# Ledger of designs, part 1: VH-VL binders against Flagellar assembly factor FliW (fliW)

No score or structure here was measured in a lab: all are predicted.

Target 1, 154 residues: Flagellar assembly factor FliW (fliW), of Carboxydothermus hydrogenoformans (q3adg3)
Amino acid sequence: MFILRLFSPAFGEIEADESQIFSFPEGLPGFSHLKKFLLIRHRDNSPFFFLIAIDEPEIYFILIEPSRLLADYHVELSCEQQGLLHLSEETPVLSLNIVRIPPEAKEMIINLKAPVVFNLQEKIARQIILDADYPVRYPIPLSKVKEKADAGTK
Positions, changes and structure headers below are counted from each chain's first letter, unless a header gives other numbers; antibody chains aren't numbered by Kabat.
ipSAE, averaged over its two directions, is called F for ESMFold2-Fast, E for ESMFold2 and O for OpenDDE. V2 adds 0.75 times the mean of E and O to 0.25 times the DockQ between the complexes of E and O.
Where letters were taken out, [cut] stands.
Atom coordinates printed by the task and the answers are left out, and those that the model quotes come from them; centres of patches stay.

## First folded at step 1 (VH-VL)

Design c8
Fold by ESMFold2, look of step 2:
Structure c8 (fold): chain C 154 residues (1-154), chain A 124 residues (1-124), chain B 107 residues (1-107)
Amino acid sequence: as target 1 above (154 residues)
Amino acid sequence: QVQLVQPGAEVKKPGTSVKLSCKASGGTFSNYAMHWVRQAPGQGLEWIGEIIPIFGTANYNQKFQGRATLTVDKSTSTAYMELSSLRSEDTAVYYCAREEYYYGSGSYYGMDVWGQGTLLTVSS
Amino acid sequence: DIVMTQSPDSLAMSLGERVTLNCKASQSVDSYVSWYQQKPGQSPKLLIYDASNRATGVPDRFSGSGSATDFTLTISSVQAEDVADYHCQQYYSTPWTFGQGTKLEIK
C-alpha cells in the first residue's frame, strides 16, 4: 500500500492510501486549477466525506452520500457524461453531493442538482449537472442524518 | 477585486419590457449565485430571484414568476434580468448581487458584492 | 413566505454608545441570517452572515448573534460612519426575505 502524507490546516497531518486519490480533469467550479483530490470518509458509518485538494490542502469540501437519506434521488448521466467519466455499465461508481454545514447549524444545505461522480476503477471524478429538476439548495435537518446512520447499523 | 457594473438608469412606458444587465469584472465569473433585488423609493429590499451561472438554474420570488426572466451569458460574464408587462409600481432601483456558492466549513454565505443599481422609471 | 420583523424602526444614538438591533423571523431559519448596512444613496453592504460571522473588512465593533427566530446585530461603540439603514435577511427558504430595516442616526 502507498501512504500519502500531507498537511491540512483543517485536518492536520493526513495519512491515506493512494487509492483515495482522484483526478479531476476539469477541477471543480471555481477551482479549475485543482486537479487532484483526496477523498476521506469522516469516520466509520458517517454519511459525510471530505474532499481535500492535494496541492492546496486548505481547500476542502464536505460531501454526503444521498442514497442513505433520499430514496427518490437518482443520478442519471447522459452518454456524453458517461464518456467523460470513462463509465460502462460494469464500472463501479460513487456519487456524492456537496453540502454546507456551518458549525452550529441544525440543518445542512445539499446541492442535489450537481453531484460529484467518482469512477472508482480509474480514479477520476467530475461534478455533473443533472438534467432532472433537482434543487441546488436543499435543506435537511442534521438530526435526520443521525437517525438514518443509526438505522443502517445493526 | 470583483465588481458588478450596471447601467445607471432606464426609462420605460407601461406595458413594455426591459432587460437589465449586470456585468461582472475584476475577477472570475464562476460558481457564484447571481441575485436580483429591487428597492422602490422609500421602501425596503425585495428579492426578485437568483440564477447560478454554472448550473443555469433560476429560482424566482413567486410575486415575479411569469414576468421576470433571469439569464446569463458566460462568455461575457454578464447576468440579465428581463421584466415584462411593466407597471408604474415597478419603478425602483434594481440591484444585482453575487453570493459565494462554495460549500465547506471555511466558506461564507452571503450577498457580498453588489452592483450600484439601475434606476428603472416606468411612466407614461 | 418567512417574514422578518426588525426593531426598532429607527433610533438616534450618541457616538460611542452600544447599539442593539433586533430581527425576528416568523418561523425558524436556523442560523441562516445575514445583516446588511445601507448608507444613504448607496447599495447594501454585507456585515454579518450565518447569524454571527463578520464579513471581510467589517470592523470588530459589529457583531451578530441569535438562532432559530431571534437575531441581534450589535454595534459595540457606534461611530459617525455607521449612519445607515440596517437590514436583516433570511436565506433559509425561498423566497429570500428582508426585514423592513432599522434606520440609525447619530445625535
Scores: ipSAE 0.102, ipTM 0.701, lowest interface PAE 6.2, mean pLDDT 85
Fold by OpenDDE, look of step 2:
Structure c8 (fold): chain C 154 residues (1-154), chain A 124 residues (1-124), chain B 107 residues (1-107)
Amino acid sequence: as target 1 above (154 residues)
Amino acid sequence: QVQLVQPGAEVKKPGTSVKLSCKASGGTFSNYAMHWVRQAPGQGLEWIGEIIPIFGTANYNQKFQGRATLTVDKSTSTAYMELSSLRSEDTAVYYCAREEYYYGSGSYYGMDVWGQGTLLTVSS
Amino acid sequence: DIVMTQSPDSLAMSLGERVTLNCKASQSVDSYVSWYQQKPGQSPKLLIYDASNRATGVPDRFSGSGSATDFTLTISSVQAEDVADYHCQQYYSTPWTFGQGTKLEIK
């Protein structure tokens, strides 16, 4: 089993399993040169994740499970988008949304228009722009985050 | 050293349309939102809308919904704002301004680079 | 729409004095507030974002504070080059809205 060790200014020393590494073939918008990211859950049962650039560990994003916030939010991918992620009906998929949480903020801003979709089998991911009319900035109180048990990928 | 370059002035008659340009020099459109803000003489700033080139999405102030159209040409790193059915009240300096949009480390909100503005005069 | 109200509308200060500019939101905008400086005949310049973070290159004498509905821009020791209009802005929810501005002059 391969263990990744890296130092992130925000997190310090990080040790992660290879299963937590995802390839972003096209990177992320604004960071097209970054092709490998580490996905870690904030803590057990937390809806929050950190996506850390392996090549530049100072760059990271905060992600959240939208189901923990919005019951009526649904990610529907086109056939083309599914193809880009090599998705099938049997493919385990994780969909997370990037959030911004300023220091000491009581509310987060979530991007609902462009979730990050992870193929958990092939360990590839992309930020997908949905056709649905979702906002790119949606403010939500942190207090509305639902705490429930889930079987998400750590 | 990134700059947003705008034409100096436009003069239009009421009822006509204008298309203002904003060219980014010294850089390209990346993980930024391009905002359009206007300022009438002696007045405050008014947000018209934004376009996020990466996502190809635009958001508008409802006040301008249906009259303003934001577009971008990625090949030339130029943003455009078209305003139709011009009125005398549309007389203002129109600014384009970029904002770091992408969330995460190193990102921040706020319009950190502004064009010099285009003075639009609408008069009969 | 969220209304941002600045106070005072204008003020004249002596060099070296402490300047306090206020901005009030009609509803909570958490910490999603920016401040801009606009010198005469120039475009606005970002000073503060996220209520209290100084933008790159902004002098230390500028500071922002506040949360929810009440925000403040402070100049610890006003300088001649600080003569400008100052604008607060919320980016909590669209449409983004600005205050009406505060004009700062030096006596």
Scores: ipSAE 0.513, ipTM 0.857, lowest interface PAE 1.4, mean pLDDT 91

## First folded at step 4 (VH-VL; from c8 with heavy chain N61A, light chain V33L)

Design n0
Fold by ESMFold2, look of step 5:
Structure n0 (fold): chain C 154 residues (1-154), chain A 124 residues (1-124), chain B 107 residues (1-107)
Amino acid sequence: as target 1 above (154 residues)
Amino acid sequence: QVQLVQPGAEVKKPGTSVKLSCKASGGTFSNYAMHWVRQAPGQGLEWIGEIIPIFGTANYAQKFQGRATLTVDKSTSTAYMELSSLRSEDTAVYYCAREEYYYGSGSYYGMDVWGQGTLLTVSS
Amino acid sequence: DIVMTQSPDSLAMSLGERVTLNCKASQSVDSYLSWYQQKPGQSPKLLIYDASNRATGVPDRFSGSGSATDFTLTISSVQAEDVADYHCQQYYSTPWTFGQGTKLEIK
């Protein structure tokens, strides 16, 4: 059952249910006033997601699941960070990274330093700044996304 | 709109250091990447480095590694660049420039706000 | 470092003429390419980002094109206020680098 109808200039009319809505208690850096976002997967086996601000749907972010492309990338949360996200050992978690992909680009730029971490049970999310020495600007070819996404359909 | 205010000129002797300031006004400071770019007389633009306060990171062009230090003071919305071991070839106009790091709507607009520049003269 | 090479170094044009400025990267920068205008005695001003998108407030006579290693900035009908240095800049990878510039003058 759909909870929300929303119009976005980039996405048109969107119908969403409560499983797709996340609260961001501190928003995102530069957008601290935006507290609720809609998370949409690009398609069933795509590593891409869109994160759309519910109160200002012209504002959105493109996210990618890096585990399907970067085997050595690990998101390790401190106890304090786990507490801020209300996480326990059993809590289902999704970790995504913000990317920049201009129109017609062949490569995307990933922020590996600061993943957005989603508590899938409580529907709360935060951008977490990792202590590990990951780059903020990491280029990767989009052609590798197609290869990994196809392999992941198995 | 955000404005970046820099002092107009500095004069220094070779072998000394200088600390240049760039004060941001009219917006939040924490969502920018602040860049420093210089232009020697009659020459092109040269990127020195960037500081991204929200992530606590700074990156430098290799030529400036060890000589340049980028810092921010969030309480005054001021970015600083310190350049040590000054030489006459460091004579240039030094610009600070803003890049909106958090690319809402998936867009990049480049370095869209520039300070007016500080003329650094290094001479005996 | 990615070297950005602009051509020509300078250009003198009559009012109303079409001008094309070129920028070549030493390796692919994809579409991560900006153009800046720098009028005499002023700081640079962003004209084009992502190779082909005009920044806000930039007149329609300015357009950008290209990808990978070869880029152009076109001014369809040069006006007197277009007297400036024009710089291309890649932001594909750090260090960010600029071309040496092209100086546009009116005859």
Scores: ipSAE 0.399, ipTM 0.782, lowest interface PAE 3.8, mean pLDDT 87
Fold by OpenDDE, look of step 6:
Structure n0 (fold): chain C 154 residues (1-154), chain A 124 residues (1-124), chain B 107 residues (1-107)
Amino acid sequence: as target 1 above (154 residues)
Amino acid sequence: QVQLVQPGAEVKKPGTSVKLSCKASGGTFSNYAMHWVRQAPGQGLEWIGEIIPIFGTANYAQKFQGRATLTVDKSTSTAYMELSSLRSEDTAVYYCAREEYYYGSGSYYGMDVWGQGTLLTVSS
Amino acid sequence: DIVMTQSPDSLAMSLGERVTLNCKASQSVDSYLSWYQQKPGQSPKLLIYDASNRATGVPDRFSGSGSATDFTLTISSVQAEDVADYHCQQYYSTPWTFGQGTKLEIK
């Protein structure tokens, strides 16, 4: 089994396997040169993920699984978008959203308009701008997120 | 061109409530956030809160929590701000402002569309 | 809450002069800083977002700079139509907060 070892200033030494590495052919907005990212769940049953740039481990994003918080949020991709990600009906997919958590903030801001969609089979991912009319900014109190995270851990 | 239309003025007595409207013309609420900002005479701008029309979720400044209520009517593309227990200090021009987003960086692009504002006068 | 402080409170400049307005945050707001222009009797108008990006339709004479706590709005050559109040606003964390404003007049 291939083990990736990297050091991130925010996380320290990280060990991961190849199943956690995703290719971003187009990178991310503002970071088009970064093509490989490590996806790590915050903790077991946590809705939070970390997306860490492998080539520049100091760069990372916080992602969240919105379905855990928002029952009515559904990611619908066009045929073209599905093609970009090589998706089929049987392709396992993970959809996460970038969140911003300012220091000492009481809320986080989720981008619901442009989720990051992961093809778990081919290990490729892309931030997709949804056709659906979702807000680019959706604030959620951190207290609510913590409650749900704790409930899931049991 | 999208415009936000607000009534010109409202006059209220202390202790009463007012519901201000903000109608979007030439467009819909879409995926925008609607902000409410007020400005007392000769003073700076003060953020009251925001609402996400699609979900109806509102976020308030602590100062206005429990006293301000933001709502939207999607069918008429109208945002509302209700302010209760009015005081003389609430005398101000109240603006609605739309937050617009351009795709590329995922950044905030500011409140780029503003209503003309409603002058609320609270006096006995 | 993050406190935004603008300076000066007011200034009068001659046509064609370079104008510099300052905005200071009580804590770092990174680049999450906008500038608004408010002409007399009008609503605020977005000038600058993300500290240094001009909004659509904003003349080139307007520029924004700065990061973290110290920001500057510059008018390279002030025009008569630039008479207005100028507001800075942080959107780093809620509640969004504005400076007290700077009044720009022409001599």
Scores: ipSAE 0.006, ipTM 0.585, lowest interface PAE 11.0, mean pLDDT 89

## First folded at step 5 (VH-VL; from g58 with heavy chain E100D)

Design j1
Fold by ESMFold2, look of step 5:
Structure j1 (fold): chain C 154 residues (1-154), chain A 124 residues (1-124), chain B 107 residues (1-107)
Amino acid sequence: as target 1 above (154 residues)
Amino acid sequence: QVQLVQPGAEVKKPGTSVKLSCKASGGTFSNYAMHWVRQAPGQGLEWIGEIIPIFGTANYAQKFQGRATLTVDKSTSTAYMELSSLRSEDTAVYYCAREDYYYGSGSYYGMDVWGQGTLLTVSS
Amino acid sequence: DIVMTQSPDSLAMSLGERVTLNCKASQSVDSYLSWYQQKPGQSPKLLIYDASNRATGVPDRFSGSGSATDFTLTISSVQAEDVADYHCQQYYSYPWTFGQGTKLEIK
């Protein structure tokens, strides 16, 4: 494991190790050419992550871990989807959702229809389109995120 | 660069259906949300619905639920709106409009490309 | 449905004057608001998104401001080519809704 050094206009100089790098065999929608991303948690106990394209680091996405905010949200993968991610029963998995937060917004918009699912062992990830009727544009107050973080930081 | 091409006019009788087309050229069709908006003569704009091909989702204003059907043909980069049980108050210009459905940095959010509209006239 | 109300319904301005157009939502739409320009006989053109961001190719004289329920489109020095209908539109909650429009003329 050695330190990756990367410059991003949004984040400046970034130092990360190989464990934070994920391969996206099909990229992301609109970015199929971007095959490798750096995943960074915003801070300890934060539901937010940043996903930064290694080859084009001006391209990044904000992701949220929904499990602490949306109790009824369930990510169920088909057998085909599990195979594409090389998942077995014991494989550690992380599921995150892309969000949009305009500069002055009080609420963010989360894409519940298509989470980004990470195989934490093989470091492979892809965006999965769920069969369930989840909305693509789901507003959630930013204050709800702060309340959950405050409650969990004791 | 991206252009949306719609036929100029359609004439239909009340009680029939129409299927309006919107052909996209330039750019990647499946990366956009396609919206349909109408404007009755001398009136404002009214949102009908949207279709997002890559996520397989369509959303409709309640007024059009059950009457309007949005579809896409990815092979021809063409979006369609079918409107059934036509009546005279459906007379309007019908626009298709693209929203750059790019959730991330470096993109615009809004209907940034519009077709020139199809004038639908519903009369006996 | 969220009702968008624009004011005034119409106005006539002299060249070079500062123009303000207002848009009020019946409930908060946060910053999820766009402005469109529609010249006579033409389709709408995006001017402003996210309440204050200028779309590509839109002249610097156009600016947007506001949040929650009260929004303003400003033209700092109106020009002859600005004769158009102007529409606000919210994309916070389905269904998307437009204001009724404001007609701008040069006197």
Scores: ipSAE 0.251, ipTM 0.748, lowest interface PAE 4.9, mean pLDDT 86
Fold by OpenDDE, look of step 6:
Structure j1 (fold): chain C 154 residues (1-154), chain A 124 residues (1-124), chain B 107 residues (1-107)
Amino acid sequence: as target 1 above (154 residues)
Amino acid sequence: QVQLVQPGAEVKKPGTSVKLSCKASGGTFSNYAMHWVRQAPGQGLEWIGEIIPIFGTANYAQKFQGRATLTVDKSTSTAYMELSSLRSEDTAVYYCAREDYYYGSGSYYGMDVWGQGTLLTVSS
Amino acid sequence: DIVMTQSPDSLAMSLGERVTLNCKASQSVDSYLSWYQQKPGQSPKLLIYDASNRATGVPDRFSGSGSATDFTLTISSVQAEDVADYHCQQYYSYPWTFGQGTKLEIK
């Protein structure tokens, strides 16, 4: 099994396997040149994930599983969007949202308008702008979320 | 319509424990934080703590740490507060109150639905 | 802990009068301030959240204002059904704390 080893200033030495590596064909907004990312869950039962750029490990994003907080939040992709991600009815999919946790903030800000959708089978992912009228900035008190989350830097 | 139902009253001796229940109906139980607030006779409100069912995490006021335990049963949409080492000063009406911690869709920062309260009397 | 102090402790007003209730925090709570109404023998009811936002179903005569340390709940024209205790509460930091309450009566 292939093991990826990299150093991130925020996380130190990281070891991961290929199952945790995702290709972003279009990168992420503001980081279009970054095509490979490492996805790591914060804790075993944590709703938080870290998305770390493999080529520039100093760049990482904090993601959250919205279903753990918002029961009524549903990601509906168009046929075109599904095609971009090579999704079918049987494709295992993970949908996460980028969160920002500013220093000294009392709340985190979740982007509900543009989730990051992962094709777990082909290991490709994209940030998708939903047609639904979700907010780009959705604040949630940090006190309402599991502790020990690190501040994110975009 | 969301409703929180609590038992009417409990009578306990000093030194014993009590477990108060708060049953939620008419909504999604896991979407809300459940707070516990008490009110001694003729006094103001006092925050005891909160539990977030989704995460199973609870926060307590220092005064109640180690003595109050908040739990939830998701299958029955019921929140519980156990208070041990009861003393006469614990005599109060105990309220459960939900907080919708999301913006929009009728959500606010605050406890928008309250139980009717349980009167706990601690006396020898 | 953040101490919330309400004033006055009690007041009696005539029907139709403007009522002003004050809540002061020992330190800044930004806008993380709620007001509750508690009628005799009833549970508290949320009136205002985030200092100035009316909760659903709350009459327009109720309004909240203020920020940081000084907050005000105003009833533009007090009605008989407004007889109650009013509580302010900060949720800026744990533990959440309430004021001691203000009792509003009608003359």
Scores: ipSAE 0.007, ipTM 0.603, lowest interface PAE 9.5, mean pLDDT 89

## First folded at step 6 (VH-VL; from j1 with heavy chain F55Y)

Design k6
Fold by OpenDDE, look of step 6:
Structure k6 (fold): chain C 154 residues (1-154), chain A 124 residues (1-124), chain B 107 residues (1-107)
Amino acid sequence: as target 1 above (154 residues)
Amino acid sequence: QVQLVQPGAEVKKPGTSVKLSCKASGGTFSNYAMHWVRQAPGQGLEWIGEIIPIYGTANYAQKFQGRATLTVDKSTSTAYMELSSLRSEDTAVYYCAREDYYYGSGSYYGMDVWGQGTLLTVSS
Amino acid sequence: DIVMTQSPDSLAMSLGERVTLNCKASQSVDSYLSWYQQKPGQSPKLLIYDASNRATGVPDRFSGSGSATDFTLTISSVQAEDVADYHCQQYYSYPWTFGQGTKLEIK
């Protein structure tokens, strides 16, 4: 079993399993050179995740399960997009959205237009731009976060 | 150092259209939305809209919907704003400004880089 | 649309004085509020983002505070170079909107 150890200024020393490491073949916009990320859940049953760049651990994103906030938000991928992620009907998939949460904010801004989709089997992920007309910036009160909800897994 | 370069001035007649340019140098559009903001003489700032090049999506203030069109040429790192059916009230300095919309650690938020503005004069 | 109202419209202060500029939103914008400085004949410059964070290179004498509907930009000790128009802007919801601006002058 491979264990990743890294230091992130925001999180301190982190130990992670290889199962938490995802390859981003294209990186993320503005961070195309970063191809490996660590995905960790904030805490048990938390809808929040941290996506930490392994090569630059000072860089991280906050992600959220949209199902914990929006019941009517659905990520539909094109065949091409599915191909890019090597998805099949049986492939376990996690879809998360990048959020912005300023300090002491009571509301978060979620990007619904471009979720990050994870192939949990092959450990590859991509930010996908949806064809649907979802907002890039959608404010949601933090208080609306559901404590118990199904994972955004297809 | 990232700069946004705009032409100095445009003069147009009412009813015509203008296409203003904003060229980014020293950086990319990857993490940034390009905003357009205008300022009439002696007035405050007015938000026109934004375009997010990566997504190819634009958002407009309702006031400018159907009249303003935001586009980008990624190959030249240039943003454009076309404004049609020009009126005298459209006389203003038009700014482009970038804003980081990718929210990661170390992100810098707000419109942190502005063009010098283009003075558009609409007169008969 | 969220209406941003700044007060006062203009003020003249003596060097070294504490300056307080106000910005009110017609509805809550949480902390999604920025302040811009615009010197005469120049483009706006970002001063404060997220209500209270200073942009890079902004002097310590500038500070932002507030949340929801009431925001304040404070200059602890106004300097001659601070003569400018100051604009608040919400980016909580579209359309993004600016206040009408406050003109700061030195006596």
Scores: ipSAE 0.803, ipTM 0.918, lowest interface PAE 0.8, mean pLDDT 93
Fold by ESMFold2, look of step 6:
Structure k6 (fold): chain C 154 residues (1-154), chain A 124 residues (1-124), chain B 107 residues (1-107)
Amino acid sequence: as target 1 above (154 residues)
Amino acid sequence: QVQLVQPGAEVKKPGTSVKLSCKASGGTFSNYAMHWVRQAPGQGLEWIGEIIPIYGTANYAQKFQGRATLTVDKSTSTAYMELSSLRSEDTAVYYCAREDYYYGSGSYYGMDVWGQGTLLTVSS
Amino acid sequence: DIVMTQSPDSLAMSLGERVTLNCKASQSVDSYLSWYQQKPGQSPKLLIYDASNRATGVPDRFSGSGSATDFTLTISSVQAEDVADYHCQQYYSYPWTFGQGTKLEIK
């Protein structure tokens, strides 16, 4: 059952369930005033997600689940970072990375340095800066995924 | 409106160092990559490097690796580029430029705001 | 390093003519290419990003096209204020590199 209706220029009318809403206590860098986001998977079998600001739905990000594409990529959080996200070993967690996909591009650029980590139980999320030496701008071919993200502005 | 303010000129002797400043107004440093680009008289543009303050990372063109150091003072919203072991070939206008590196729909990419440049003259 | 080569080096046009400026990359840069306008004595100004997107405030007479290695900046009807140097720049791979520029003049 749907609990939220909002309009986004990129997505039109959206109906969403409460379980898809996450609190970002610090927002995102450059968007610290945006405290609530709607997380939508592109399709059931897609590694792509959309993260849409509820208070300003024209603002959104494309996220990718890297685990099936990048076997050597590991998100390791410090004790302090785990505390900020209220994580324990039992907490269900989702880790996604912001991507850039220009129109007509054949490769996307992934920010591997700073994943967005979601506490799926408490519905909080933060962008985390990893200590590991990962690139901020990492290209990979879109051909490695079944479907290209459908996030363009009309 | 975001502006990048640079001093107009610097004069240095060969073998010395210079630290060029770039002050941002109307925005936060943590949201942008700050780039440094130079242009020798009558020549094209040459990328020196970038600093991404939120991640504390810097990337340099190989030609400048070990000679250039990019830093940021967040409290004054000022980016700095230090260039050591100056030579007469380093005489150029040095620009700072910002890039919005958060890639969502509707974000522009590339160096969308430029300082007016600092003319560095390296001569005896 | 990816070498960006622009042609022509210089171009003189009459007002109202269509102008085509070319930029060629030594290897594919996908769509990660920008165009900058630099008027005499001024810093560069972003015109086009991602090969074909106009930056904010850029008149619609400017358009970009191309992909991979071959890119074009078109001015559909050149105006007096378009006198400038034009630079292409790739941001696909470090280091970022610029073309040598094309100087546009009015006859």
Scores: ipSAE 0.582, ipTM 0.824, lowest interface PAE 2.3, mean pLDDT 87

